VHH binders against MYG1 protein YER156C. Designs and how they scored, part 3

Target 1, 338 residues: MYG1 protein YER156C, of Saccharomyces cerevisiae (p40093)
Amino acid sequence: MNSVKRVKLNSKMSKQICTHSGSFHADESLAVYMLRLLPEFKDAKLVRSRNPKDWEASDILVDVGAQYDGVKFFDHHQRGFFETFNEKYKTKLSSAGLIFKHYGRDIIKTILNNKVSSSDLDLLYDKVYKQFVEALDANDNGISKYTIPKDSNLEPNFRDNAISIPGIISGMNPNWNEDTSDESFDRCFARASEFIGGVFVTLVRGYGQSWLPAKALVAQAIDERMDVDKSGKIIVLPQFCPWKEHLYELEREKNIEKQIEFVLFTDSSGAWRVSTVPINSTSFQFRRGLPEPLRGLRDEELSTKSGVPGCIFIHAAGFIGGAKSKEAVYELAKMSLA

## First folded at step 10 (VHH; from r1 with S106P T108K)

Design t3
Fold by ESMFold2, fold request of step 14:
Structure t3 (fold): chain B 338 residues (1-338), chain A 122 residues (1-122)
Amino acid sequence: as target 1 above (338 residues)
Amino acid sequence: ELQLVESGGGLVQAGGSLTVSCAASGFTFRSYYMGWSRQAPGKERELVAGITTGDRTYYADTVKGRFTISRDNAKNTLYLQMNSLKPEDTAMYYCAKGDWYHRGSPYKFDYWGQGTQVTVSG
């Protein structure tokens, strides 16, 4: 520890990550960040280079080198590259997807401080790929979100690149009228990698620490639904949680698809909500709406017209309502069933 | 004001070489995918080559190995070096500006120049 020779030897044993020089994108920005979350690469130096000598000197290459071997080379630009995340996916991997495929479980486990079961880790691994990494792979490989006929002449109603992650990362490159040296690109890359890394970590924590634990709450609420109402169409959650995706999946698992029509829960103030169940997670249509004559009403007017004391509101579109008590939101749901 | 101004077109003998260029202004050139399209008489416009913000290139199979796209971000200029030209390469060549975030793949471009004529004679 007191020898310059020993310090130099330790530095020579540091891992080296390589990606391409010049303009950077979301793909390698995330790939590098993910690698540096791993103990093996935590202190790795980054070389951004198109020189084969730098490739040979590196321990791992992302988005450069025209090769994929699952050990050192993680490029996807070579001819004959067909890798997907697994048989469930058709999206061709980019370098981000390749790194996540090989290291994603370890990355998630690290982000969650090893507080995740093996079965939960498998669920999160697939969830994070599906909800985040797949889109980066698709973007990098030029895959459209929708299949558009080649000769359709479609035009977008608006442009959204400035609010997309790939667009934001692209804009983090040096401007034409700024320093465009390799050093400048490297500094800008570090900022971009940190940005997309923060987005990624926040998403992983959200799924691991909020979304996933909610499944158990929804499952229990479903199991108890006959105690709430004999129709089985109303469930009660003990507290607000992200319930929609879990509800659809649990209904399928329990062979009761489309049966649940209302979800009752408390909000942060302790007041109660009655939510309809959308037909699917992106629909404005619901399986059964709150009573149309009551939509848009509030407080005393709502309570009087509904005959239910303590109402607070029903949304104008009928998706959700609120009241001061569990009994009140139950009555609003119950009258909606009639 | 956005402008793409092509130049360098002309008449060239089969087997010859030609470089067309595109001077870009009115946008941050380095931040956008750029490309070349062409339209021969009586044919549909086709993408010929593209280059990403990361200098990765794409080529149509019909020109692969003969054409080289490049960009000079300091000069806001896009180039297409065309070698081993064939009569079927005769077309109006358009400089194209793409979506700023698309990477490594030909997408619909959202702006084209007026074009430069390349004519390859037998």
Scores: ipSAE 0.000, ipTM 0.101, lowest interface PAE 22.3, mean pLDDT 86
Fold by ESMFold2, fold request of step 14:
Structure t3 (fold): chain B 338 residues (1-338), chain A 122 residues (1-122)
Amino acid sequence: as target 1 above (338 residues)
Amino acid sequence: ELQLVESGGGLVQAGGSLTVSCAASGFTFRSYYMGWSRQAPGKERELVAGITTGDRTYYADTVKGRFTISRDNAKNTLYLQMNSLKPEDTAMYYCAKGDWYHRGSPYKFDYWGQGTQVTVSG
């Protein structure tokens, strides 16, 4: 028999998250998603409301309430709010940044299934803020990406808001000529939160599962470079990985800045590549190029002219080449060192 | 070929527990929102639970606190742990796949398995 007594277990067992009602933005969409990654809030009820009674009834408030206390209130709209991620950043936090500042390590650890060291976690925490969350904070606070003089005549060549995360989230709101009830906004918010949350999780997993492990591979390749060539200017990666950013960082850490000029690795087909090293991560100039007479050549012509069997190509700009064997790409790099 | 194969259903007494699972193939499992729906005799199919690519979960009010959805991306398997079962939980339980990446939501699914029957007596 069913009991006639009713117990309000949801109010006793489930936490409640509150954010504002009406039109939603990327900021609180991500903040709510991030909170629900935490064990404490994984089953939390979401209330979207501008009613103070709902605020009082909630365990945590995001992007509403005009307060920041680091426990219950995580709003950034109030006068006198100047919080940043840390002293290295000038960007004021939005509610997404506030949640990430307080819970970001736990969030990242959860996404990576607790398979991350404390030092790696610190690195990922900083990396994810810099590469993703800071831009959302900036967008929500109206911070310009560039400082543009007031009397400049700069004109964009095209519009890109519709392919930006904030623009996509804005487009997920109910249109003015559709159902604009609170229920419709809540449903659309759930879709938006899921969308930005998926982007965020994918990015975190990419850094934790691909970018971060690559650091160890690059470090080992650097440590072994004298075995590859006595100049120390050529490294061999045991497999392709995202090596560029790590190379620059590791060179600084090891006090060998600008020393490495070529990186050898296999491509997806098992063939070998020889890549030059750009002067910095944003430059198309390289520290040392592949031989100019060989640039743009392919296959038998390249092999014949270089004297290296098994060549496949050298790019016309000279920044990368390919060959069938490790020995071949090594010879292409070696002859470039002259 | 996309396939969702449910298993683990059966007869259980009220108050009991049961775990159903779904083996997925023919798509990149970790890239999709997944869920469980159910259909009792004479009723519409309803969402029971959902889980995102980031392991965030959603539950129908009728099962919240009693059911737990989880996924194992390494084994391409979705799970539903059902505790404190009630006769009204009797239904065919379907594994469901959402849209490409995050285009879908817990309110929309575009592919369903054949289902596994859960019957709660008493």
Scores: ipSAE 0.000, ipTM 0.090, lowest interface PAE 22.0, mean pLDDT 85
Fold by OpenDDE, fold request of step 14:
Order: structure tokens, then C-alpha cells, then sequence
Structure t3 (fold): chain B 338 residues (1-338), chain A 122 residues (1-122)
């Protein structure tokens, strides 16, 4: 009597995610999507409910339940809630931020197919929060991007809510005069979650696959800067890459802040660019501009006036130019340093 | 037209010194990586020294400590000071124009002069 040990296929019971019913916002839409990126929640059922029985039956709650414990409850609506991403950030977290705070590293790993070092992961973890999730948290908590002085008559020239991610998600809710059943809201929520999730994944991939690799290029360019010009003010990149943020950070790390004034690189067409360096990441002001008399000129006129063959253009504002050769853009940079 | 014209070659005794020069024209001299190559009879042309636009210098191991490359951008002139010359240094020395020096990249030149003969008698 061969006792066929019924290998109880531990049917890995699909986990259940719960969020609130009714009108939805960008934060819980993203939170749900982020969770579903993780292997443990990939096949999770979503329940949208304000019923405590449903909460009890769920494995994780986002944006509902009026509790935060970092395990099952991830809500931010309760009194006395003041959680932030870390000590560096003052923005109160929403459900998106809460989920990202706890699962963000794993989420990033998943999106990048585990092709990221621990150090890089930490960098990306902070970057993704700072560049994307914080804004959602702020929006959900009613935190303004700007501190406007009380006496300021600053009025917006236009409204941009409808083109913002939170605004778009808001607009994805059923209309009041349409089907406002729970089923309708659930369908709309699913769509909204996919939408914002797509944006999020694209962003994370961009940072992991484009932005992060650029750091090494910029670092090398900085290390070689004295080979380029004895002033150390010009760096050469082998190609275009997102260099600005890395430059600032690397300058700081190397104690050479504000020294580099020009960045040379090839664009996608094979032409060379000479770019100025902004004074900071949010400024339109540059550390040093291209020569004022040459600004706005193009092609032969520019080449003739500058004495540099093969010039293509210098922007009217003086922050960037282009030429057919590396040597040409180098000359333009040198002229600017004179 | 791009031109590199070498001068200063000659016969020198072992242990002696010699300076060769290169007059450059037809391009913006200061904007290019420049260098010297040499070719001995029956041997391949080899890199001797390079100088970047930033005046960083690089040398072949065979000449390191004995040769000095320099440039005068105002005069569009490249120099190679050769000290402690050896019979093995006998070669045609060529002035060379390059693209750019990159760390870990081989020295690449894209244009050479006609050369100047350096002969070291043992």
C-alpha cells in the first residue's frame, strides 16, 4: 500500500491588496502598481473597500485603514501621522511614498532585472523618490511646490493641473453623471494604476539604464580634464549623456566645485557640442557663456566671425553651441575662456 | 593645406643631445593632440612621445626620462628634446598630428610629416 504522499502543493494563496473604494488618486494608484511589480504581490487580488472585514482579510492596505505600521497598514490619513521618507525630506508621505519607502529598493531591483549594485541601488532609491514620488506625496497631502510669501501677488499665468499626473488620474474617475458603481470605479482605477505605473517604470528605467551609466563617463571626463585644457575648465564626453547632475555631485566629491565651465560632447548626429555649465541644476544662468558677439550666429557666418572652421551654431542665449569637429568646439570653449 | 615640417635632425655621438622641431601649418595647432613617432630601418614605426592640448605629456618606455616633448602654440611649433642618445635611437623622426588622447586608448595619429633623420654613432 504505497502511501502516495500527496505533496500538498501549498497553493501559494495569492495575496490581497486593499485600498479605499470610491474616488481614487494618484498615490494609491501608484502604490498598488508598485506592489504588483514585486514577486510576492504579482498575482495579488485588489479589493477596494472601506469595510473593516475586508481590511482584516487583506495582506496589505494602502491609503485605507487609518494606520501605519510598515507591515500591513500603509495609510497616512490618521491623526498624528508625520512620516517622511528620511531625515533629509520634510514632505509627509502618502500611500505611494509609504510603499516606496519600504519596498522601493526591491521595486527598483525588479524593474532593472537585478542588474544593479547595492551602492547604485541606494543612489537610485533616493533619486527616484526625490524626482518622482515626493511630488506625488506632496500633491496628495496638499503641499505646495512653492513657498509664496503672503504679500506676493503672484498669480499663475495658466493652469497645469489637467496635464499633471495627479490631475490626469483625477480625470480618470467616473463622471458624476455616468456609471458610479463600484465596478465602474474599479475599472477606472485599474486603468489609472496602469497609466501611472507605466510612467513610473519608464522613469526608473531611465535612471537605471541611462542616467546611472552616465556617472562613470562624467567621472572619467573629469579625471582627464587636465589633458584637455590646463585650466581644468573643459571636459570632453565621448557622447551625449545626462551629465549635469553628475557633474555637480562629482565636483563636490572631488572638491573642485564650480571649476568646470564647458562640456564638449558628440550629439546623435555626430556633430559636436559645446555646452556651458549652469550655476545650479535649476538655474538658466551659466558659469561662463559662449562669446557674446557670436551668439545667434550660424554656419559660415559663425565660422568666419569666430575664425573657427566648421561651426554650426551658437545659441542666442549663449549657453550652447555646435560644430562639425571636436577641435572646433574646443576652440569655441577656449575663446570663451579668454 | 595641412603641413608638418620637421627639422633639427643630424648626426650625434652616443650620450649626446639633440632637439628636433616641427613647424605646423594649415590647421589650428593648439586644438590638436601632437606627437612624435620614429622609424628605424627594418622596424615598424613606433610612438615616441605625445602632448595633449592641456600640455600633458606621454612617453614610450624606451625614451622616458631622456626625451622631452613640448609645444609652443603661439609659434605653431612642436619640439622633442632628446638627451642621452643611444645608437638604438637612430631613426627617422616624424612629427605627428592626432585626434585626442583618451586614457586607455592607443596613441592615434592621423597625419605625419616627412621626417627628420637622427643618427646616433656609438
Amino acid sequence: as target 1 above (338 residues)
Amino acid sequence: ELQLVESGGGLVQAGGSLTVSCAASGFTFRSYYMGWSRQAPGKERELVAGITTGDRTYYADTVKGRFTISRDNAKNTLYLQMNSLKPEDTAMYYCAKGDWYHRGSPYKFDYWGQGTQVTVSG
Scores: ipSAE 0.694, ipTM 0.900, lowest interface PAE 0.6, mean pLDDT 93
Fold by ESMFold2, fold request of step 14:
Structure t3 (fold): chain B 338 residues (1-338), chain A 122 residues (1-122)
Amino acid sequence: as target 1 above (338 residues)
Amino acid sequence: ELQLVESGGGLVQAGGSLTVSCAASGFTFRSYYMGWSRQAPGKERELVAGITTGDRTYYADTVKGRFTISRDNAKNTLYLQMNSLKPEDTAMYYCAKGDWYHRGSPYKFDYWGQGTQVTVSG
């Protein structure tokens, strides 16, 4: 007779994050938010303290402790700290940059619900650091946006600190003449962390769900081109998107420059288009045109002359055409390769 | 208990130099933004200089190029070297403790010392 045993449950479900008490800034506000995006720290308790007993009890410390070991301590204020994101950057990391360096890929995967390839993740990791996190690191380390001669007459046309993320976070601290209890600081910190976290997540989703999908669609279309036509010169986009710049970049990356000559896609009405590929992003010349005898023809005349049912038009200059079906635009592209 | 004790003030001739210092106790000195403020008779207290935990410095326009702030974290001591002193530098100089791990955004000071008098004769 079989016995079913109950699984022993762990005695600890959540982790503890620690940062310093009192006045807070954008870097630890973001660092804490980023950590809480990770499965390990999803339900983590936050302790804001300068007491070493609280540090000892914590699983990870950000912006406190004057130490960096890449495991528990993620502070950047100590002497001899020179870490950068990678060899391409001169900006010293803040605690936000340290957390992003160590956990940024997992953070991005979580925000995108694990719907990102390894190569796309590498692109997003670099993009998000460059576009967002580096500036926070620079701000927190007092790095000037510009190198200005010490006694120059250069002056800003206006002040913008109050509309900057660091300035907004600074303004979320209790003022000296308000309730300055630890409880007040902790409430204000929670608001600040949620604010900057929302900005960060929105930016990551924008890159992952808008910026990358057009490139990803073109990359997949290129990878499948031999299934479309043995020449490899025709790609099919599953959805209309801005494909031109991605096409050129991907061709260079894959060492197939100038190979793609036709791009097939649907327009907003659901009809199909066959587009030629410009020689480059600024040219009105194309790599291969649609058949010259067919240019400027429409509808029944075009269908009859081409032998392709369901044609709508071929532009007089021959750079684009339209038809009612995918099969029809494929046939127009195929005969152009002749 | 938090304490900031200034010293080194005194009478000095215009064009002269003076160093004031601030001995800190009761907190982890190296973890805080520190600064010097001053108050002349009949005027509001103003920030003179600040120094981050990473040794980046900030100065009021009126003292830039003449004053140098520094810190010695081993001795928990803050310094202000004042050169090319002018009669308008006459004031009570206060050591000030700022925010935890402040990066040179000296918006909030929490504590001040009792001050040390600097008097610059014409």
Scores: ipSAE 0.000, ipTM 0.177, lowest interface PAE 18.0, mean pLDDT 85

Design t3
Fold by OpenDDE, fold request of step 14:
Structure t3 (fold): chain B 338 residues (1-338), chain A 122 residues (1-122)
Amino acid sequence: as target 1 above (338 residues)
Amino acid sequence: ELQLVESGGGLVQAGGSLTVSCAASGFTFRSYYMGWSRQAPGKERELVAGITTGDRTYYADTVKGRFTISRDNAKNTLYLQMNSLKPEDTAMYYCAKGDWYHRGSPYKFDYWGQGTQVTVSG
């Protein structure tokens, strides 16, 4: 009598996520999407409700319930709420930030198919928050990007809300003169969640698969800089990669801040580029520019005037140039250092 | 036309010193890795020394501490100062041009001179 051990298929009861009904915003749209990326909530039912009975029946609440406990309640609307991502950040969290704070590492792991080290994960965790989630939190909480002096009459030259992610999501709500049923809102919410989720996933993948790997390239280029030029002011990358942020950080780490002035690399066409280094990540000013007399010139004219064969261009602003060979861009860089 | 012309070779006694030079023309000298290789009779050509565009120098273990590679970019000239010469240093010495930049491989050359003979008599 072979006792067929009935493997109790623990029918993993699908979890339930709850958010508020009615008009929706980018934060809870992303929060719901992020949760659903996780195995635990992959098949979770979404209930949009302001009914406490629905709250009680749910496993996790985002942007509703007026509580934050880091387990079930992830709301930020309650009085006395001052939660931030960590001590480095002053921005009050929205539902997106709250979910990211608690689940962000796992979310990133999931998006990157667990192909990330612990150290890299921490780096990415901070990076993703800093570059994406914080702004979302700020927007939701009505926090301005800028500190404007009290006496400042600064006015924007244009409006950009409609082209912002929160603005786009806002526009995805049912119109007042359309179907404003709960079902309609739910449909629209699903679409909005998918939209912002797609953006988020793309961003995370970009950081994990493009940005992060570039760090090693930049580090190596820095290490080899003295082979390139005795000044140490020129580095060579094997190809274009997002080098700027890594350069600044690595310069700090290596105690060589502001030393590097030119970055040489190949572009997608196989041509070589000579790029200046901005003063900082947000500046349009460079540490050192390409020669002013050569700016705006192209091809043969540039080659003749510079005395460097195979030049392609130097931008009129002087922050970047190109040539057919690495030797040519090196010479252009050298000319700039002279 | 790219040219590398070596000079300064000759006969020297063991323990002696010799400097060989290489006059470069036909390319932007300062923008390239330069170096020296040597070939003894019946042996394969071997790397002796290299110097980068940044004036970093590299040496074969067999010559390290005895040979010094240097360059004068203004004169488009490469030098190899050889001290404490040994009979085993007897070879044809070739001036070599490399690529502008070889990541992790400073000893890749793509053009060679005709060479200058160095003979060390024991």
Scores: ipSAE 0.678, ipTM 0.891, lowest interface PAE 0.6, mean pLDDT 93
Fold by OpenDDE, look of step 10:
Parts: structure tokens; C-alpha cells; sequence
Structure t3 (fold): chain B 338 residues (1-338), chain A 122 residues (1-122)
């Protein structure tokens, strides 16, 4: 009598996520989406409710329950709540930020199919918060992008709320003169969550699959810089990539801050570019500009005046130029160092 | 027209020294990776030495420590100082122009001179 050990398929009961009912915002929309990206919550039921009984029955609460414990309760509306992403950030977290703070690394791993190193994951974790989630947190908490002096009469020239992600999500709520049943709100919420989730996933993929790989290219270019020019001030990229942020960071890491002045690369058309390096990531000022007498010139005139064949242009402001060959842009850079 | 003209080759005894030169014209010499290749009778052409636009030098293992590549950009001239010459160094030596130095492709040349003969008699 072979006792067929009935492998009790522990029917792993699907988890339950709870958020508040009624009108919804971008933060809980994203929070719910982010959770559902995780294997643990992939099949989770969503309950939108303000009933404490529903809270008790749920595994995780976002943007409801007036508590934060980093385990079950992820709300930010309670008195005395001052949680931030980390010491570098002053922005109070919303439900999106709270979920990202605790699960963001796993979320990023999931989106990138686990094709990310630990070090890169930390980099992406911070980058995604800084570039996307913080703004949502700020918006939800009513934090302004700018510090405006009290006596300032600064007024915006236009309104952009309707074209912002939070504004778009707000507009996805049922109108007052439409079906305002709980079911209607739930349907609209699902749509809003998918919308903002799609934007978020695209952004994370961009950082992981485009931005991050550029770091290696820049690093290699920096390592080869002495082969290019004895000054070490010129680097050559094999192709265009987002190099600026990586350059600054790598310079810091390598203790060669502010040394690199020109970046050469091929653009999408196959032409070569000579780019100056800004003083910082937000500045229009460059460390060293292209020759002033050549600024604004193009094609044959530029080539003749510079003595460099195959020039295409130098921007009037002097921060970038182009030529038909690598040698030409290298010569332009060399002229600028002189 | 791009030209590379080698000179300085000749007959030298084993253990001797010789310097070969290459006069470059028709292109911006300082903006290119330059080098020397050699070809012995019945053998394939092989890389000897390269020098980048940044004046970093690279050598084949067979000549490392004995040969020195250098460039004078003002004179558009490439040099190869050869010391402790061996009969195995007997070859036609070619001045070479490269495209750009990239890590992993240090010996990619796209133009060569007519060559200068170096013969080492043992």
C-alpha cells in the first residue's frame, strides 16, 4: 500500500495589497505597480478601502493606515512622519518613495531581469530615486521644486500640471458627473497604475540598458586618454553615449578631477564631434572652449581658417564642433589646448 | 598624396646598432598612430613597434628592450632605433600609418612605405 504522500501543494495564498478608496494620486498608483512587479506580490489582490478590517486582512498597506513600519504599513499622512530616502535627500517620502526605499533594488533587478551587478544596482537605485521617484514624493507632499524667497513676486508664465505625470493621473479619476462608484474608481485606478508603471519601467530600462553601459565606455576612454594626447585632456569615445555624468564621477573616483577638457566621438550620422566639458552637470560654462576665432564658422570657411580639412562647424558659443574625421576633431581640440 | 619614405637601412654586424627613419608627407602626421613593420624573406609581415598620438609606445616581444620607436612631429619623421641587432632581425622594414589607437587593436595600419632593407650578418 504505497502511501502516495499527497504533496500538499501549499496553495501559497495570494497576497493582498491595500490602498485608500476614492480619488487616487500618482504615488499610490506607482506604489501598487511597483509591488506587483515583485514575485511576492505579482498575483496580489488589490483592495481599495478605508476600513480597518480590510487593513487587518491585508499583507501590505500603501498610502493608508496612518502608520509606517517598513513591513506592513507604508503610509506618510500621519503626524510626526519625516522619513526621507536617505541622508542625502530632504524630501519627505510619499507611498511611492516608501515602497521604493524598501523594495527598489529588487524592483530594479526584476525590471532588468537580474542582469545587474550589486554595485551597479546601488547606482541605479539612487539614480532612479533622484530622477523620478523624488519628484513624485515632492508632488504628493506639496513640496516645491524651487526655494522661492518669501518676498519674491515670482509667478509662473504658464501652468504645466496637466502635462505632468501627477496631473495626468489626477485626470484619470472619474469625473463628478460620471460613474463615481467604487468599481469605477477601481477601474480607473488600474488604468492609472498601468500608465505610470509603464513610464517607470521604461525609465528604469533606459537607465539600466542605455545610461549604465555608457559608464564602461567612458571609463575605457579615460584609461586610454594618454594614448590620445600627452596632456591627458582629450578622450575619445567609440560612439555617442551619455558621457557627462559618468565623466564627472569617474574623474572623482580616479582622482583626476577637472582634467579632461575635450570629448571626441562619432554622432549618429557618422560625423565626428569635438565637445567641451561643462564645469558641472548643470552649467553651460565649459572648462575650455574651442578657439574663439573659429566659433560660428562652417564647412569650407572653417576648414580654411583653421587649416583643418573636413571641418563641418563650430558652434557660435564654442562648446561643440564637428568634422568629417576623427583626425580633424582631434586637431581642433589640440588647437584649443594651445 | 600620402607618402612614407624610409631610409637608413643597410648592412650591420650582429650586436650592432642601426637607426631607420621615415619621412611622412601628405597628411597631418601628429594626428595619426604610426609604426614599423618588418618582413623577412618567406615570412609574413609582422609588427615591430607602434607609437600613439600621445607618444605611448608599443613593441613586439621579439624586439622589446632592444628597439626604440620615436617621432618628431615638427619634422614629420618617425624613427626606429635598433640596438643589439640579431640575424633574425634581417628584414625589409616598413614605415606604417595607422588609423587610431584602440585598446585591443594596437597594430592596425592602413598604409605602408616602400621599405628599407636591414641586413644583420652574424
Amino acid sequence: as target 1 above (338 residues)
Amino acid sequence: ELQLVESGGGLVQAGGSLTVSCAASGFTFRSYYMGWSRQAPGKERELVAGITTGDRTYYADTVKGRFTISRDNAKNTLYLQMNSLKPEDTAMYYCAKGDWYHRGSPYKFDYWGQGTQVTVSG
Scores: ipSAE 0.668, ipTM 0.890, lowest interface PAE 0.6, mean pLDDT 93

